# Ledger of designs, part 2: VH-VL binders against Counting factor-associated protein A (cfaA)

Target 1, 212 residues: Counting factor-associated protein A (cfaA), of Dictyostelium discoideum (Social amoeba) (q54z64)
Amino acid sequence: QFISIQKYDFSGNCKNSSDSASSFEASSESAAICMQNDLLSGIVTNEGVCLIFNEVPTTFIISTKGDYIVRSIYDINDNNCQGGIIENKAIEIDECFVECADDYHGSTYLFSTETSLNYPSNTFMEISYNGECDGQWKTSFNYLQYYIVNKCNVAHEIETHTFSVGCNSTSSWVSEYAGEVCTVEPTVTTSYPIVDNCGDLDNSNFIDYCNI

## First folded at step 2 (VH-VL; from B02 with light chain N36T N58Y G96A)

Design B02t
Fold by ESMFold2 at other seeds, look of step 6:
Structure B02t (fold): chain C 212 residues (1-212), chain A 122 residues (1-122), chain B 112 residues (1-112)
Amino acid sequence: as target 1 above (212 residues)
Amino acid sequence: QVQLVESGGGVVRPGRSLRLSCAASGFTFSNYAINWVRQAPGKGLEWVAIIWYDGSNKYYRDSVKGRFTISRDDSKNTLYLQMNSLRTEDTAVYYCAKGGYSYGYKYYFDYWGLGTTVTVSS
Amino acid sequence: DIVMTQSPLSLSVTPGEPASISCRSSQSLLHRNGYTYLDWYLQKPGHSPQLLIYLGSYRASGVPDRFSGSGSGTEYTLKISRVEAEDVGVYYCMQALQTPLTFGQGTKLEIK
């Protein structure tokens, strides 16, 4: 089985003060919301693979009964997840939730399991795989990370800045916008070549893929 | 406590070689990428090289590529910098710094050594 | 190579007053994952550098909350809300987006 991690437009509440109690607000806005049109990016990974999640080394394992996912957090810069687990978190499968970075910043996630490899169309993807350096990543992939193309995102450091991701067969790019929505022309666009970092020194291969 | 201790600096003439060492303790050395960063007298910081936790990937700044070799011996918890064909512009304090490259573009040096001084002069 | 340019290069501040240091990059440091790959380091007199801020705005362990980082695109700022005597030293920004990693030229902070 594979673990699917989907990131959505931020919703919910990250302030340490409790939500105000009100009858109308309680009926409509008590939990995080993961609407399919709000999907921004995601990860598909095998169990136990070391990857960077929210800028910390992390592994994910499906629980023994299969009813939740264990996220194990490792020390900063522990890029092989061998330096000992600092924290474990249990994550309910198919339940939308918010993970807070601070009082005003967080991310909205949905974790699920899949029996076959699936990922959305119209994405820029970064893929880790093992074995021969032949571009056949689906047969031996470790994990993939995808970004929905032409979707407006809010940057993590402040909410007044937005960006979108694009790609074609030769390049990917990040476009930044001054406003709180991506409806104006970008102020900066930074382009990157499509990369295939392949070698047999460590058996791990990394490839970019524009899935348009 | 995390500690990084550099050694092997000295005064040498241009064209000669030096080997720097960085002894690590207080963490599992084999799990982390380590860097060399240098600082010329009265000048700012300059990144030199990085080696991954398993020794498989090494990156260098262009001005030292082909002359310097970064390496590690995990059984001794020691990082090395072999510096060949030294030039006067290589004169600096050399620090080792703990921090990893990832394909997700994540670098920050959370621990630094005390530095060892290399002087290249005629 | 991404060029990092700091200003001012020197700053004299009365204790208790704020300070602000700017850093400009030759290209955006925003990654497609939504994080900005800019770090700030402090080198106190006679010491090796220490990490203050990573990912543009996150304080390293043990760094007081009077230090804050902000910015977007190619413009970044380190602020000290109330300068203390122990804050003297040279401040460096560094881009952490791609190799070769590159530093700004440094900003020396002094007490008046």
Scores: ipSAE 0.575, ipTM 0.790, lowest interface PAE 1.7, mean pLDDT 83
Fold by ESMFold2 at other seeds, look of step 9:
Structure B02t (fold): chain C 212 residues (1-212), chain A 122 residues (1-122), chain B 112 residues (1-112)
Amino acid sequence: as target 1 above (212 residues)
Amino acid sequence: QVQLVESGGGVVRPGRSLRLSCAASGFTFSNYAINWVRQAPGKGLEWVAIIWYDGSNKYYRDSVKGRFTISRDDSKNTLYLQMNSLRTEDTAVYYCAKGGYSYGYKYYFDYWGLGTTVTVSS
Amino acid sequence: DIVMTQSPLSLSVTPGEPASISCRSSQSLLHRNGYTYLDWYLQKPGHSPQLLIYLGSYRASGVPDRFSGSGSGTEYTLKISRVEAEDVGVYYCMQALQTPLTFGQGTKLEIK
């Protein structure tokens, strides 16, 4: 089975329930709450794969009975997840999870399991894989990260601004916008070539492509 | 207690070679990317090279590419920089710096060594 | 290559007063994952550099909360809410978005 992690537009469900105005609390809600908002990005991964989730090295494993996912968190620079687990978190399957930054800002996720590989169309994708780089990543991937193109996102932990992701067969880009909504005219657009990073010992195995 | 100790610096003439070492302790060396960063006398910081935790990726600044080789020996917890065809502009203090690297862009240096001095002069 | 430009290159601050250092990048440091790949380092006199701020605004372990990072687009700021004598040294921004990693030219902070 695969673990699917979908990030949705923020639901605003971070209001603390204690008397501490600076306290923040993660919560789990029904999947319907997440799906009322736009899907922005996601990850599809195999169990036990070391990946970066929210900029922290992480592994995900489906529980023995299959009723929740265990997230193991590693040291921020431990990019192979061998330096010791800092924290374990249990994550409800098929429930909307909110991770709060403050009362009014956070990230909204839906964790699920799938028996086959599935990912949306209209995405820019980055895929990590093992073995020979022969263009057949679907049979050997570790995880994939996808970004829905032309969706407005809020940037993390810097002055409030928004961005969108775009791509075509040769390039991907990130467009930034002033303020809380992606307007018609971006203030900055940064473009990247889509490259095949197939390599030997001195290169990582990953691919970028535009799934349009 | 994370420690990084550089050695192998010295005074050499242009065109010669040196090999720098960085001995690591206080963390599981094989789990982390390690970098070389240099600082010319009275100047700012300049990133030189990175090697990924498993040695699968090595990246260099253009001015040293083809002349310098970064490597690691995980059994000895040691990072190396082989510097060939040294030029006077390579004169600097060389630091090793512990930093993360993954399938994202994530190169910040949470621990630095004390540095070793390389002087290239005729 | 991404060029990083700092201003001012030198500043002198009365103890207890705030300080602000700016850093400009030749392109945005925002990644499609929503994080901004900008770091700040302090090199105290006679010492090796130490990490202060990563990902634009996160404080490294042991860094006092009087240090904060912010920014938008291609312009980033390190603020010290109340400068103390131990804060003297040279401050560098660095982009961590892509190789080659590049530093700003440094800002020397001195006590008046």
Scores: ipSAE 0.597, ipTM 0.803, lowest interface PAE 1.7, mean pLDDT 82
Fold by ESMFold2, look of step 5:
Formats: C-alpha cells, sequence, structure tokens
Structure B02t (fold): chain C 212 residues (1-212), chain A 122 residues (1-122), chain B 112 residues (1-112)
C-alpha cells in the first residue's frame, strides 16, 4: 500500500492554539476543509521511506489494522532516519486537518492510503527510485512529490508573497508574484532543466517528470 | 559533542598531490552528507565538494573536477579529499562541514571542523 | 552557477545600534516546495564558520532573536536589531538550492 499526503490552501482556524507549531494531528477545534480545487501539492510514498516533511526528517507507516498512519519524527539533522525517533504522531486517514504556524497561518492536509499508484494530472513531479537508471520509476519508486502546475501558492517564512509552478517536456519553472495572489505578471521566473540523475553506489536515482 | 578534525595539509609544489582527512565523532556519521569548503588567505568561503550519506552522489565545483576526489569510510567515521595536480589557486584552509543534500531538499551546514592548511607554491 | 553578492563588504557599527547586511542571488532561491534555500554563517575572528540562519529565516540553536533573516525574489537581508561586541566577525550568505553551493564574498562587521 501507498501513503498519499495532499496539501491544500489553508482553510482552517488556528486561533487559541497554545502550541500550534508542534501539533500535527487532526483536532476537533480545527474546521478544515479539503476541496480538490484547493489542492496545491502532494506526496505519494511507500511505508518506512525517509523523507523531509514539514522541515524535519520523517517516516510514515500504516498501522497494523490499517486505521491510521504513524508519523515518526527524527532529529532535524538525521537525513537517513536512522537515529532515535523524537516523537510519534497518529494521523487519522481521510480526515482533513490543519497544521498551524501561528494563530492566523497554517497549511491544510489530507492523508490517505491507496492500493495502487495514483497522482493528479497537470503536475510537475520529482521522483526518487531504485534499481537501473533507465527512467522506469513506477515499479521501484521510493516516493514522489508533485506540484499542481499554474496554481497559486503562498511562500513559507521569509516574506509573504506568492508563486506558481509550471513545466514542459524540457524544463520546469517557479514564477513569483508581488501581490498576495497570482493575478499579475510574475516579477521573477526561474527555470530549471528536467533532472535525470543516476545513483552512485546503490543505484539511487532521481528523475523529474512533467505530467501535463 | 560533535567534532570534525581535519588533517593532511602541508606545503607542496604545483602539480603534486595531497590527501586530506576529516575525522568525525559525536554523531552517527553514516546518516549525513559531508562537505569540503575552503578559504584562501584573506578571502571568503568557497564550497569544494559534497558526498551523500550513502555515497550515492558526489558533486564538485568546476575548478576542481577531474583533479579532486571526495570519499568516505563510514567504518572509520572519516571523510577524505584526494587532491591531485595541485595549483597555486588551491592554497587555502580546508574545512569539513556536516550537512546535507537530499533530493529536492538541501539543508544547512550545522557543524564545521577547525580546518587544515594547504599551501601550493613554487 | 548561482552567484551570491553581498553588500556592504564591511561595516562599522556603534554597540547597541542596528545593522543590516544584504545578499543578492543571480536567481531566486525559492524552491517549488515554498521554502527559500538561503543560509547565513558567522565566522568570528580566529574561528571556523558557524550557522546563524537557515531556510532564510530560521535561527540555529543558541542564536539570539536579535538576529533575523528576510528577503524576496533575489534579495535577502540579515538584520541585527542591537549589535553586541560578540557579533564581530565576517558574515556569509550561502545558497543551498543547488550544486555547486555558493557563498557571498563576506561582510566584515566591526565595532566602532
Amino acid sequence: as target 1 above (212 residues)
Amino acid sequence: QVQLVESGGGVVRPGRSLRLSCAASGFTFSNYAINWVRQAPGKGLEWVAIIWYDGSNKYYRDSVKGRFTISRDDSKNTLYLQMNSLRTEDTAVYYCAKGGYSYGYKYYFDYWGLGTTVTVSS
Amino acid sequence: DIVMTQSPLSLSVTPGEPASISCRSSQSLLHRNGYTYLDWYLQKPGHSPQLLIYLGSYRASGVPDRFSGSGSGTEYTLKISRVEAEDVGVYYCMQALQTPLTFGQGTKLEIK
């Protein structure tokens, strides 16, 4: 089975949260709504794969009865998730919830499980996979991250501004906007070539894919 | 406590070789990417090379590609830099720095060694 | 390669007064995941560099809150709200978005 993590435009309420930055599990005080038109990005991962989630090294596993997902949080510097687990959090499957940064800002998430690999169209994708470096990632992937193209996002923690993601068969780009919504010509657009990097020792491979 | 201790620096003529070592302790070395960063006398910092935690990927600045080789021995908690065909422009203090590259995410250097000095002169 | 340019290259400040250091990149350091991959380091006289700010605005452990990072597009700023004697040294910005990792040329801060 696969774990699907979807990030949406903020739709909840973070007022009166006493420790909002450390809380990840769904809460009854949060009135979160996850509508597909608000989907910004997501992750599809196998169980137990080490990845960075919310700035920290993290693994996810499905509980033995399949009724929730366990998020294990590692030290910020533990890029391989092989040190001690700092914290375990139980995440309700198919329940929309808010992760708060402060009283007025946060992100909205939906966690689910799937028996087959699914991801939206109109996405730029970054994929980690094992085995031969031949681009055949679907049967051997570790995780994938996708970004809905031409969707307005709010940047984290350095300045309040907005951006969108785009791609074609040869490149991807990030467009930044001066306003709080992506309604005018971008002020900066940064382009990147499509990545296809082969591993060194154990054939850890990375590939970009424009799924439009 | 985290410690990074470089060694193997010295004075050599252009065209010669040196091998630098960085001995690590106080953390699980095999979990982290490690870097070499250098600083020429009176100048700023210059990144040289990185090796991933599992050795899967190595990256170099252009001016050292083909001359320098980064490697690690996790059983000895040691990072290496093999420096061949040395030039006067390679004269610097060389630091090892803990911190990492993960695909899609690139994070900060949270600990640095004390450095070892390489002088390349006629 | 992403070129990082700092200004000023040196500054002298009266103790207790604010200071501001600018860093400009040749391209945006904003990643599609919404984080900005810019770090700040301080190298005190006779010491190795030490991490000050990561991901544009997050303070490393033990760094006082008088240090703050901000920026947008291709320009980033490190601010010290009230300079103290221990803040003397050379400040470097670094982009951590892609290899080759690149530093600014440094800004020397002195007490006057």
Scores: ipSAE 0.552, ipTM 0.783, lowest interface PAE 1.8, mean pLDDT 83
Fold by ESMFold2, look of step 7:
Order: C-alpha cells, then sequence, then structure tokens
Structure B02t (fold): chain C 212 residues (1-212), chain A 122 residues (1-122), chain B 112 residues (1-112)
C-alpha cells in the first residue's frame, strides 16, 4: 500500500476553536474543502520512508488496522530520520483537514491509501528510487513529489503571494507574480534543466520527470 | 548542548598541506551533514565544503576542488578537512558548521565552532 | 553560482532607532515548494557567526522579536525595529537554495 498526500488551495479557518469545539455547525465553519480541481501538489510514498514534509523530517506509517496514518516528526536537521521521534500525529484517512501555521495561514490536505501507484497527469515530478542508476523508477520508488503544472500557488513569504510551476521534456520553471493571483505576466521566471541524479542520500537515486 | 571544536590550524608556506579537525558533541553526529566555512582576515564568510551524514556525498566550492578533501569519522564524532597545495588566498579562520538538507537543498547553519586559524605565507 | 549583493556595506545607527539591510540575489531563491531559501547571520565582534533568520522570514531560536526578515524573488530585507548595543556586528545574507552556498559581502552595523 502507498500513502497519498494531496495539497489543495487553502480553505477553512485557523483561528483557535477552544471555545466552540463540539458543534456540527461550528465544524462546518472550520471545515476544509478538498475539491479535485483545487489540487496543487502532492506526495506518494511508501511507509516508513524519510522525507521532508512542511520543512521537517517526517515518516508516515499506516496504522496496524488501517484506520489512520501516523505522522512521526524528527529534529529539523535530522534529514535521514535516524534520531528520536519528537512528536506523533494521527491523521484520518480520506478526511480533508487544515494544518495551521497561524490564525490566517495554513495548508489544506487530504491523506489516503492506495493499493497501486497513482499520480495526476500534467505534473512536474521529483522521484526517489532504488536500484540501478538508469532512470527506471516505477518498480522501486521510495517516494515521489508532484506539482500540478500551470496552477496558481500561494507562497509562504510575507511579500510573495503567488507562483506557478511549468515544465517540458528538457526544463522546469517557477514563475512568480506580484499579486494574490497568477493573472498578470510573471515578475520573475527561473528555469532549471530536467536532471537525473545518482547516488544521493542512502544510495537512493533521484530523477525529475515532466509528466505531460 | 551542541558543541563544535576546530583544531589543526597553523602557519605554513604555500604548496604545503594541513589537516583540520572538528570535534563534535551534544548531538548524534552520524545523523547530520557538516560544513566548513572560512573567513579571510578582514573579509566576509565563504562556504568551503559539505559532507553528507554517511560520507557518500561531498561538495566543494570551485576554488578548492582537487586540493581540499572533506571527510568524517563517525566513530570519533570528528569532521576533517585535508588541505593540500595551499595558497596564500586560503589564509582564513576555518569554522565547522552543522546543517544541511537532502535533495531540494535547504541549508542553514544552526551551530558553529569557534574556528581555527590557517595562515599561508612565504 | 548565485551572487548575493548586500547594501549598505556599513551603517551607523543611534540606539533605539530602526535599521534596514538589503540583499539581492542573481536569481530567485523561491523554490517550487513555496519557500524562499534565504538566511541571515550575525557575527558579533570577536565571535563566530550565529543564525538569525532562515527561510526568508523565520526567526531562529532565541532571536529577539525586533529582528524581522522579508522579501521574495531576488530582493530581501532584514529589519531591526529598535537597535540595541548588543546588535553591533556584521550581518550576512546567504542563499540556501543550491551549492555552492554563497554569502553577501556583509553589512557592518555600528552604534553612533
Amino acid sequence: as target 1 above (212 residues)
Amino acid sequence: QVQLVESGGGVVRPGRSLRLSCAASGFTFSNYAINWVRQAPGKGLEWVAIIWYDGSNKYYRDSVKGRFTISRDDSKNTLYLQMNSLRTEDTAVYYCAKGGYSYGYKYYFDYWGLGTTVTVSS
Amino acid sequence: DIVMTQSPLSLSVTPGEPASISCRSSQSLLHRNGYTYLDWYLQKPGHSPQLLIYLGSYRASGVPDRFSGSGSGTEYTLKISRVEAEDVGVYYCMQALQTPLTFGQGTKLEIK
């Protein structure tokens, strides 16, 4: 089984709800919305693989009965997840939720499990895989991270509001926009070649892939 | 508490070699990437090299490639910098610094040593 | 290599007054994951450098609230809302997006 993590346009409310924790109507005020047309990016991973999630080293394990996913968080510089677990969080499967940074900033996620490898079309992908350094990743991947092409994203910086990702068979790029939507010409576009890296951390291979 | 202590600096003539050490404590050394950063007298900071936690990946600034070798001995919690064919422009205080992320690269150096001085002069 | 250019290279401030330091990169430091890979360091006289700000705006542990970072794309700013005597030293920006890692030239902050 694989764990699928999907990130959507931010929805919901990050304000403290301690005063009104038990109402169905109050939960709808805080309810996150995960519409497929609002998908921005995602991760598909095997259990127990060390990866960076929200800029902290993390592993994900499906519970023994398959009821939920356990997110284990490691020290911020423990990039191979060999240290002690700092925190565990239980995540409900197939339930849209918000992870908050502050009262007005957060990310909207949907976690699911799948019996076969699935990922959307029209994506730029970064893949970690095992075995021969030959680019054959589908049978032995560790995790993959994908970004929907030509989709407007909100950046994490105070003064940068939006950006989009693009790619073709030889290059990928990030386009930045001054406003809160990606409707004017980008202010900056940065391009990168599509690469295949061998022998990175833990003898894993890494490859870029434009899936269009 | 995290501690990094550099040693092995000294005064040498151009063309000679030195080996720097950085003794680490207060964290699980084998889990982390470690860097060398240098600062010439009266000048700014200059990144020199990084080694990944398992020693398999090493990266260097262009001006030291082929002359410097970064290495680690996890059994001794020690980082090394072998500096060959030293030049006067290698004169600096050398710091070891803890930090570094995997693919997609995020680097910030949360702990620094006190530095060791290398002087290359004729 | 990504070139980092700081301005001003030196400034003198009266205690209690604000200070602002700019850093420009030769290419965007925004990653496709939505984060900007720009750090700020302070080197106090006679000391090794210490981390102040990472990911453009996140304050390192123990750093006072009077320090703030902002910016995106190729332009970044470190602000000190009220300068104190302990803030004296040289400030460096560093791009953390790709190797070789590169620093700005430094900005020396002095008290008048």
Scores: ipSAE 0.591, ipTM 0.798, lowest interface PAE 1.5, mean pLDDT 83

## First folded at step 4 (VH-VL)

Design C7
Fold by ESMFold2 at other seeds, look of step 12:
Structure C7 (fold): chain C 212 residues (1-212), chain A 124 residues (1-124), chain B 112 residues (1-112)
Amino acid sequence: as target 1 above (212 residues)
Amino acid sequence: QVQLVESGGGVVRPGRSLRLSCAASGFTFSNYAINWVRQAPGKGLEWVAIIWYDGSNKYYRDSVKGRFTISRDDSKNTLYLQMNSLRTEDTAVYYCAKGGYYYGSGRTYYFDYWGLGTTVTVSS
Amino acid sequence: DIVMTQSPLSLSVTPGEPASISCRSSQSLLHRNGYTYLDWYLQKPGHSPQLLIYLGSYRASGVPDRFSGSGSGTEYTLKISRVEAEDVGVYYCMQALQTPLTFGQGTKLEIK
C-alpha cells in the first residue's frame, strides 16, 4: 500500500479562497480534471514516512477506513518529523485539488493509493531507501520524488519564469527560461552528476535515477 | 522560546585546541539540525559546519575539514565544535544557528534562530 | 563552492527613500522542485544575524512588507521600499542550495 501524489500544471482560480477550503487544499473535483493538464512531477511514498511536501515536513497515512489520506504537518525546520504534529489535514483520494500561492498561482494535486510501486517513464528520480547502501532500493525504499523530463514548469514566487528538467545516464540538469513558456532558448542551464549518497552508520540512503 | 547560548571561546596560540559549546532550549533539540557560523573581526559571515538531527551527516567547509569536529549530545541539549590545530585565520565570533535539511543532501533550510556568539582569538 | 557576490558593499540612504541590494551567484540557485534557495539576513549593530527573506522571496515572520526579494538565474535583489532608521546594519545573501553554504560579502546600510 503506497501513496501516490501527482502534481499537475495549474488550472483554476485562487482568488478569494477561504481558510476552510485550505484545510483540504482541494477543489474536490474528479481525477479527470487534473489529468487534463500536464503531469509535472510526483511522489510515491510508504505510509508514515517523513518527507518534505511543499517545503513543509510531512507524513501521510491512509485513514482507517481507507477513504482519505491524512497529511500530518510538522514545524518548518523539523526535518525528521519528530517535533510533534502541528496540524492534520484530510485529503480526498482520487480527487483533484489546488493549493494556492497567491490569487493567480498555485499547484494542482491528485492523491491516490496503490498496491504496487508505480511511477512514470521519462523521469528524473530521487529515491530514499533504508539499509545497506547498495543501490538496491526497490524493496527497501521510503519514498521517491520524480520529475517529468522536458516538461515546462513555472518557478515559484521570485519572478515569472519557467524551467524544465532533463537527464541522461551520467547527469541531470535544470534549464531556465525568461518567459512564461519553455520554447525560447534557455537563459541558464545547470548540470549535476547523478550521485549515490549514502547515509552514515546504517542511516537512510539517497540515489538518483534517470528513468528514460 | 528558542534560545541558543554559546560558550568556550577564549584566547589561544596557534596550533592549540578549543572546544565550543552551544546550549539549546525552547525546542526538542534532538529533532533539528544545528550549524556553526563564524564572523572574523570586521568581516562577513562564514558557514563552518552542520550536523543532522541524529548525527548521521556532518558537513564542513574545506578550510576546517580534518581540524574541526562538530558533534552533539542530545541528553544535554548541547552542540559542540572541537577545534584542533587552530590558526590565526580561525579568529572569529562563532555562532550556533538552528536550521534543517531538505530531501537528499546539500540543501539546507534557512537559519531561523541564532545564538549570541562566543569569541575565539588565535594569536601569538 | 558557489560564490556569492554582493553589490554595493556599502550604501547610505535617506529615511523614507528606497534601497536596493544585489547578489550574484556563480551558478543558478533554482532547484528542480521549482524553489530558489537564496536567503537574506540582516545583522543589526551589536546583534546576531536575523532572517529577512528565504527561498528568494518569502518574508520571515515579523518582517515588514517593505522588504521584498526578487531575481532569477544568477542575479537576486533585496529591495527596501522605504528605509527606516531601524533598518541599519549589514545585509547578507546566502545560498542554501548545497554545502558548503556560502554568504555574500555583506552590504552595510547606513542612514544619512
Scores: ipSAE 0.664, ipTM 0.835, lowest interface PAE 1.3, mean pLDDT 84
Fold by ESMFold2, look of step 13:
Structure C7 (fold): chain C 212 residues (1-212), chain A 124 residues (1-124), chain B 112 residues (1-112)
Amino acid sequence: as target 1 above (212 residues)
Amino acid sequence: QVQLVESGGGVVRPGRSLRLSCAASGFTFSNYAINWVRQAPGKGLEWVAIIWYDGSNKYYRDSVKGRFTISRDDSKNTLYLQMNSLRTEDTAVYYCAKGGYYYGSGRTYYFDYWGLGTTVTVSS
Amino acid sequence: DIVMTQSPLSLSVTPGEPASISCRSSQSLLHRNGYTYLDWYLQKPGHSPQLLIYLGSYRASGVPDRFSGSGSGTEYTLKISRVEAEDVGVYYCMQALQTPLTFGQGTKLEIK
């Protein structure tokens, strides 16, 4: 089974959010409420894979009965999630929840499980996989991160500004905007070639892919 | 608790070699990327090299590429910098710094703990 | 290589006054994951550098709240709301987005 983590546009006020849970970040909303907003990005991962979530090393495990996901948080810079768990959080499956940074800024998430690998079209994807460095990733992937192209995102800062992600067959880019919504004219755009990145020996490989 | 101790610095003439060591304790060394950062006398900080936790992925600044080799021995909790073909502009205090994490699409780096440094002087 | 440029290169501050240090990058430090990869370090006299701010605005553990970071795109600022004697030293910005990692030239802060 795979764990799917979808990040949706946040249009709310964290002053009124339910953010006082001791070991849990409970969803206050059904999945349908998340899906009324734009999907911005997401992660699809196998269980127990060490990955970065909210800039900390994290593993996700589906509970024994399959009714929630355990998020285990590790020390920052713990590259392989081996340094001991700092905190465990239970996450409700198929429920929408908000994680607040401050009174006016947060992220909206939907966690689900899937029996097959699924990811949206019109995305720029970053994929981790094992095996030969030849671009064959679907049968050996560890996790993938995807970004919906041409969608307005809010940067993770106390100060608000916005950005969008784009790609084509040879390049990806990030366009930044000065306001709290993406205007027609970005202030700066940074472009990157799409390349395969390989591990040294039997380490994980990485591939960038524009799924248009 | 976390401790990084550099050694192996000294005075050498240009063209010679030197090997620096950084002994680590207070954390599980094999889980972390480790860096070398240097500071020339009266100058600012300059990143030199990083080695990932798995020991195989290594990155260098251009001015030392081909001359310096970073390595680690996880059984001894020790980071190394082999410096060949030393030049006068390599004169600096060399720090080891803990940080940088493995990240599927890239790497992020900030250095939460630093050693005290070891001095390398390259002069004729 | 991403070039980091600091200003001013030195400043003298009366205790209790605010201070600001600017850093400019030759390209954006915003990653597509929404984080800005800029760090600030303080090197006190005779000591190793210590982390103050990471990801543009997040204070490292144990750093007083009088320190704050801000900025976007290619322009970044470290502010000290009330300078204290223990704040003397050299402040460096560093881009943490890609190798080779690069620092600004440093800003020396002195107490008058």
Scores: ipSAE 0.599, ipTM 0.799, lowest interface PAE 1.6, mean pLDDT 82

